# Ledger of designs, part 2: VH-VL binders against Mediator of RNA polymerase II transcription subunit 20 (mdt-20)

Target 1, 198 residues: Mediator of RNA polymerase II transcription subunit 20 (mdt-20), of Caenorhabditis briggsae (q61a42)
Amino acid sequence: MGVSWVFEAEQTAKSVERILEGIGAELMGQFQVDVIPYNPATPSTDYATNIVMHHSKCPQSTFSICPKTDFRVSPKAVCDRGFDLILGKLAGGLVIDNAGKIEINGNEYNIHSDWTVRVGTATQGTTVKGVVVEVEYDPTVIIVQCREMMAEFIKQVFNKYHETQPEIFKITEKPERYSTLDTMWQYLQIAAKLRKKT

## First folded at step 4 (VH-VL)

Design b55 (from r2 with light chain S31D R91D; framework fv_relatlimab)
Fold by ESMFold2-Fast, scan of step 4:
Structure b55 (fold): chain C 198 residues (1-198), chain A 120 residues (1-120), chain B 107 residues (1-107)
Amino acid sequence: as target 1 above (198 residues)
Amino acid sequence: QVQLQQWGAGLLKPSETLSLTCAVYGGSFSDYYWNWIRQPPGKGLEWIGEINHYGSTNSNPSLKSRVTLSLDTSKNQFSLKLRSVTAADTAVYYCARGYDFWSGEPLDYWGQGTLVTVSS
Amino acid sequence: EIVLTQSPATLSLSPGERATLSCRASQSISDYLAWYQQKPGQAPRLLIYDASNRATGIPARFSGSGSGTDFTLTISSLEPEDFAVYYCQQDSNYPYTFGQGTNLEIK
C-alpha cells in the first residue's frame, strides 16, 4: 500500500503502455476500478447520491463515498465486499444508476520494485470515455516523503501531467497518513469528469 | 453569500485577444468548477469552458484552439483569454460557478456579465 | 454535441395560468438537465437541476420532470415575475449545451 497519483491521460492506453515498456516496466497483470452511483429514488432532502467503488488491489473492500464539495466533508466508509448486497436495504431510498457506472479496466506494471503503474480504459456502458493512469509509490504512506519524487517521476516518464497533482499532495509540513480512500477520491474526481465526455 | 465579480476590456478589433477576469467572494474556491458562458445579443447561451482549482480544464471544442483558461488561487480569481476574435465573438460573457464535481446545482452563481463588442 | 430543442419558442399566458415548457435532447442525457430563468439585462438564474430538484430559494410552483430525452418545466400558477426567457442545459456530456430558449410573455 503506497501513495498514489491518479490522472487522466490525453493519449491511448496502448501509447501509455509503450512508454512504460520502453523504460523497462514489468507487466504484473490486470486491474479494475468500478465507480457505481446510487441516486435517491425520488428527489429528497434526506438522501444524497452515494458512490460505491471497488479497486482490484483491495479485493475484499467496498468503498462508499457521498460526494460533497471536498474530501474532508464527504461522508465515506470502507466496508467488507459483502456489504454491497445490503446497501440498498440499509439506505432504503437509493437506487443503483447502472447507466452512470464507470468501469476502468487495464494493466498493472511494476518499475524497479518501488513503483506500480496502472493504465486503464474508462468505459460507461459500451462508450469509451478516456484513459486513466495511477502511479503508486509503494514504500511509504507519508506524502511529504515522496511528493517531489513522484512529481519528477511523472514529469520524466510522461513529459506532461504535472498539473494533475492531487490536492492532498499540497500538504507540505504536516505528515498525515495517506489511505486508500485518498486514492478512491482521486478516481472519483476523474470518473465525474469522464462521465461528461462525449 | 457567494458573489462573482467580472471585468475586462469591452471593445475589441478583429484579430485581438479578449481577456476577462472573474473574482470569487464569500465562498470556497477549491471545491468547484469555474465556468465561462457567452450570449450573443438576442441569442441563446453558449458554454465556453471550465477550470477547477487543480488547473484542470475542459472547453468547447468549437473554441478550444482559441481559448485559454487560467486561475490565480492566491486571489480566488479565474480568467478567460480568447485569441483571434471576430465579429462572431460579440456577446455578453458570464462567469459562473459549476456544481460540485458529482452532485448538486450545475451553474448556481453567475457574474454580472460583460458585453464584449468586436468591430472594426 | 448534444442538441437541446425547446418548445414552444414563445408562450403567451396570463398570471394565474399553468405554464408547461418542453426540452428535447438529441440523445439520452439521463437526468442531467437544468433549467434557468433569464430576465432582460440579467444573468441567468438556476431553477432546477438533475431534471427535478429545485435549486435553493426557488418557489414550489416551479417543478421539473422527465428523463432520457424528454423534459418538462412546469410553473403551476404564474406570478408576474415569472415572465422571462427560460433555458434548459445538459451537463451529461462535454461540451455543455443549452436550448435556444422559450420566451414566456404576458398575453
Scores: ipSAE 0.016, ipTM 0.543, lowest interface PAE 6.0, mean pLDDT 84

Design b7 (from m1 with heavy chain N35H; framework fv_modakafusp)
Fold by ESMFold2-Fast, scan of step 4:
Structure b7 (fold): chain C 198 residues (1-198), chain A 120 residues (1-120), chain B 107 residues (1-107)
Amino acid sequence: as target 1 above (198 residues)
Amino acid sequence: EVQLVQSGAEVKKPGATVKISCKVSGYTFTDYYMHWVQQAPGKGLEWMGWVDPEDGETDVAEKFQGRVTITADTSTDTAYMELSSLRSEDTAVYYCATDLYYWGSYFDYWGQGTTVTVSS
Amino acid sequence: DIQMTQSPSSLSASVGDRVTITCKASQSISSYVDWYQQKPGKAPKLLIYAASSLQSGVPSRFSGSGSGTDFTFTISSLQPEDIATYYCQQSYSTPYTFGGGTKVEIK
């Protein structure tokens, strides 16, 4: 993946998609992101909740994050996709929480070859929790090369949402290279907030 | 060091409005929901609602809908809970609390509490 | 709304005793239960989250267990400083709801 900016939209998915189609975006297909909690099974275990995630653009990868107070201190890993289907069984102390799963489903658009915009509806079970948008700039994984361009793109296209700039974009020293785990962290933060919504 | 510091005790007459503040430090205010919890004298804890300081979105428990307004001021990193049409049964300690765990909704940091007394 | 029924409402025990408190949810909440300690005049303090995870800095004598609808909180060896009221809370869905509390006293 390139550098992504993930945010919750106040509009419906259809309204966001109409904006994209109006500026000539090309529908590429469907996309899906899932956010699946794995909770400790027993009182004697020292395991903490681990969040397993999948993004349809990375079909061979499973992302695992044990969320703490911030991205840096949270244990995280990228694993083979096949392992997430049996992680609860293999992990010993963790069991899948299907009831707490957040699933984001929608459409993926391409704009001027360099931009991918994903618009999805987030659900928990049968309950709709919100609309999530991912704007990805494909040509680079270096935040300082695209941060201002990405903010301008979001402001221009949506006339809003520039205030939702990810914390990773607000670096004060020499930036490290952006990775897919930075995208997954953004989805995790949004999913955690949406889970709490009525 | 994470701190939630609430405003001081209030004494109000029935029918009045009270506005309590909760000033935060030690974390990014806009990244986490701020919750409000009521505890009446000799009773347990009751969740009132939350605000998302990032966009001002709120969710308020049915019991308090129509009387509670929860807001956040990002320029001062302060959350507010305003309760109108006060009744004697609103006499309670009010807490602000936040959950700095990205998954889950437990309250790992609490304000010290603000006592509100409603009496004629 | 999910109701949390906590028992007992109060208990008296001696230093060194094992203390057990239970919470029952009105519907399945997986492992989304948290436990708090509240001392007189103080704000609640988180001890256990996600049913069984010990909060950083909390003594290992505190533990939690359970899933679904039935949850247990245990103090393996009661100390004088553990005199407090303890509350469970479901964090599965809004509105978040607390149990009625258990007042723990030393005999």
Scores: ipSAE 0.031, ipTM 0.604, lowest interface PAE 5.4, mean pLDDT 84

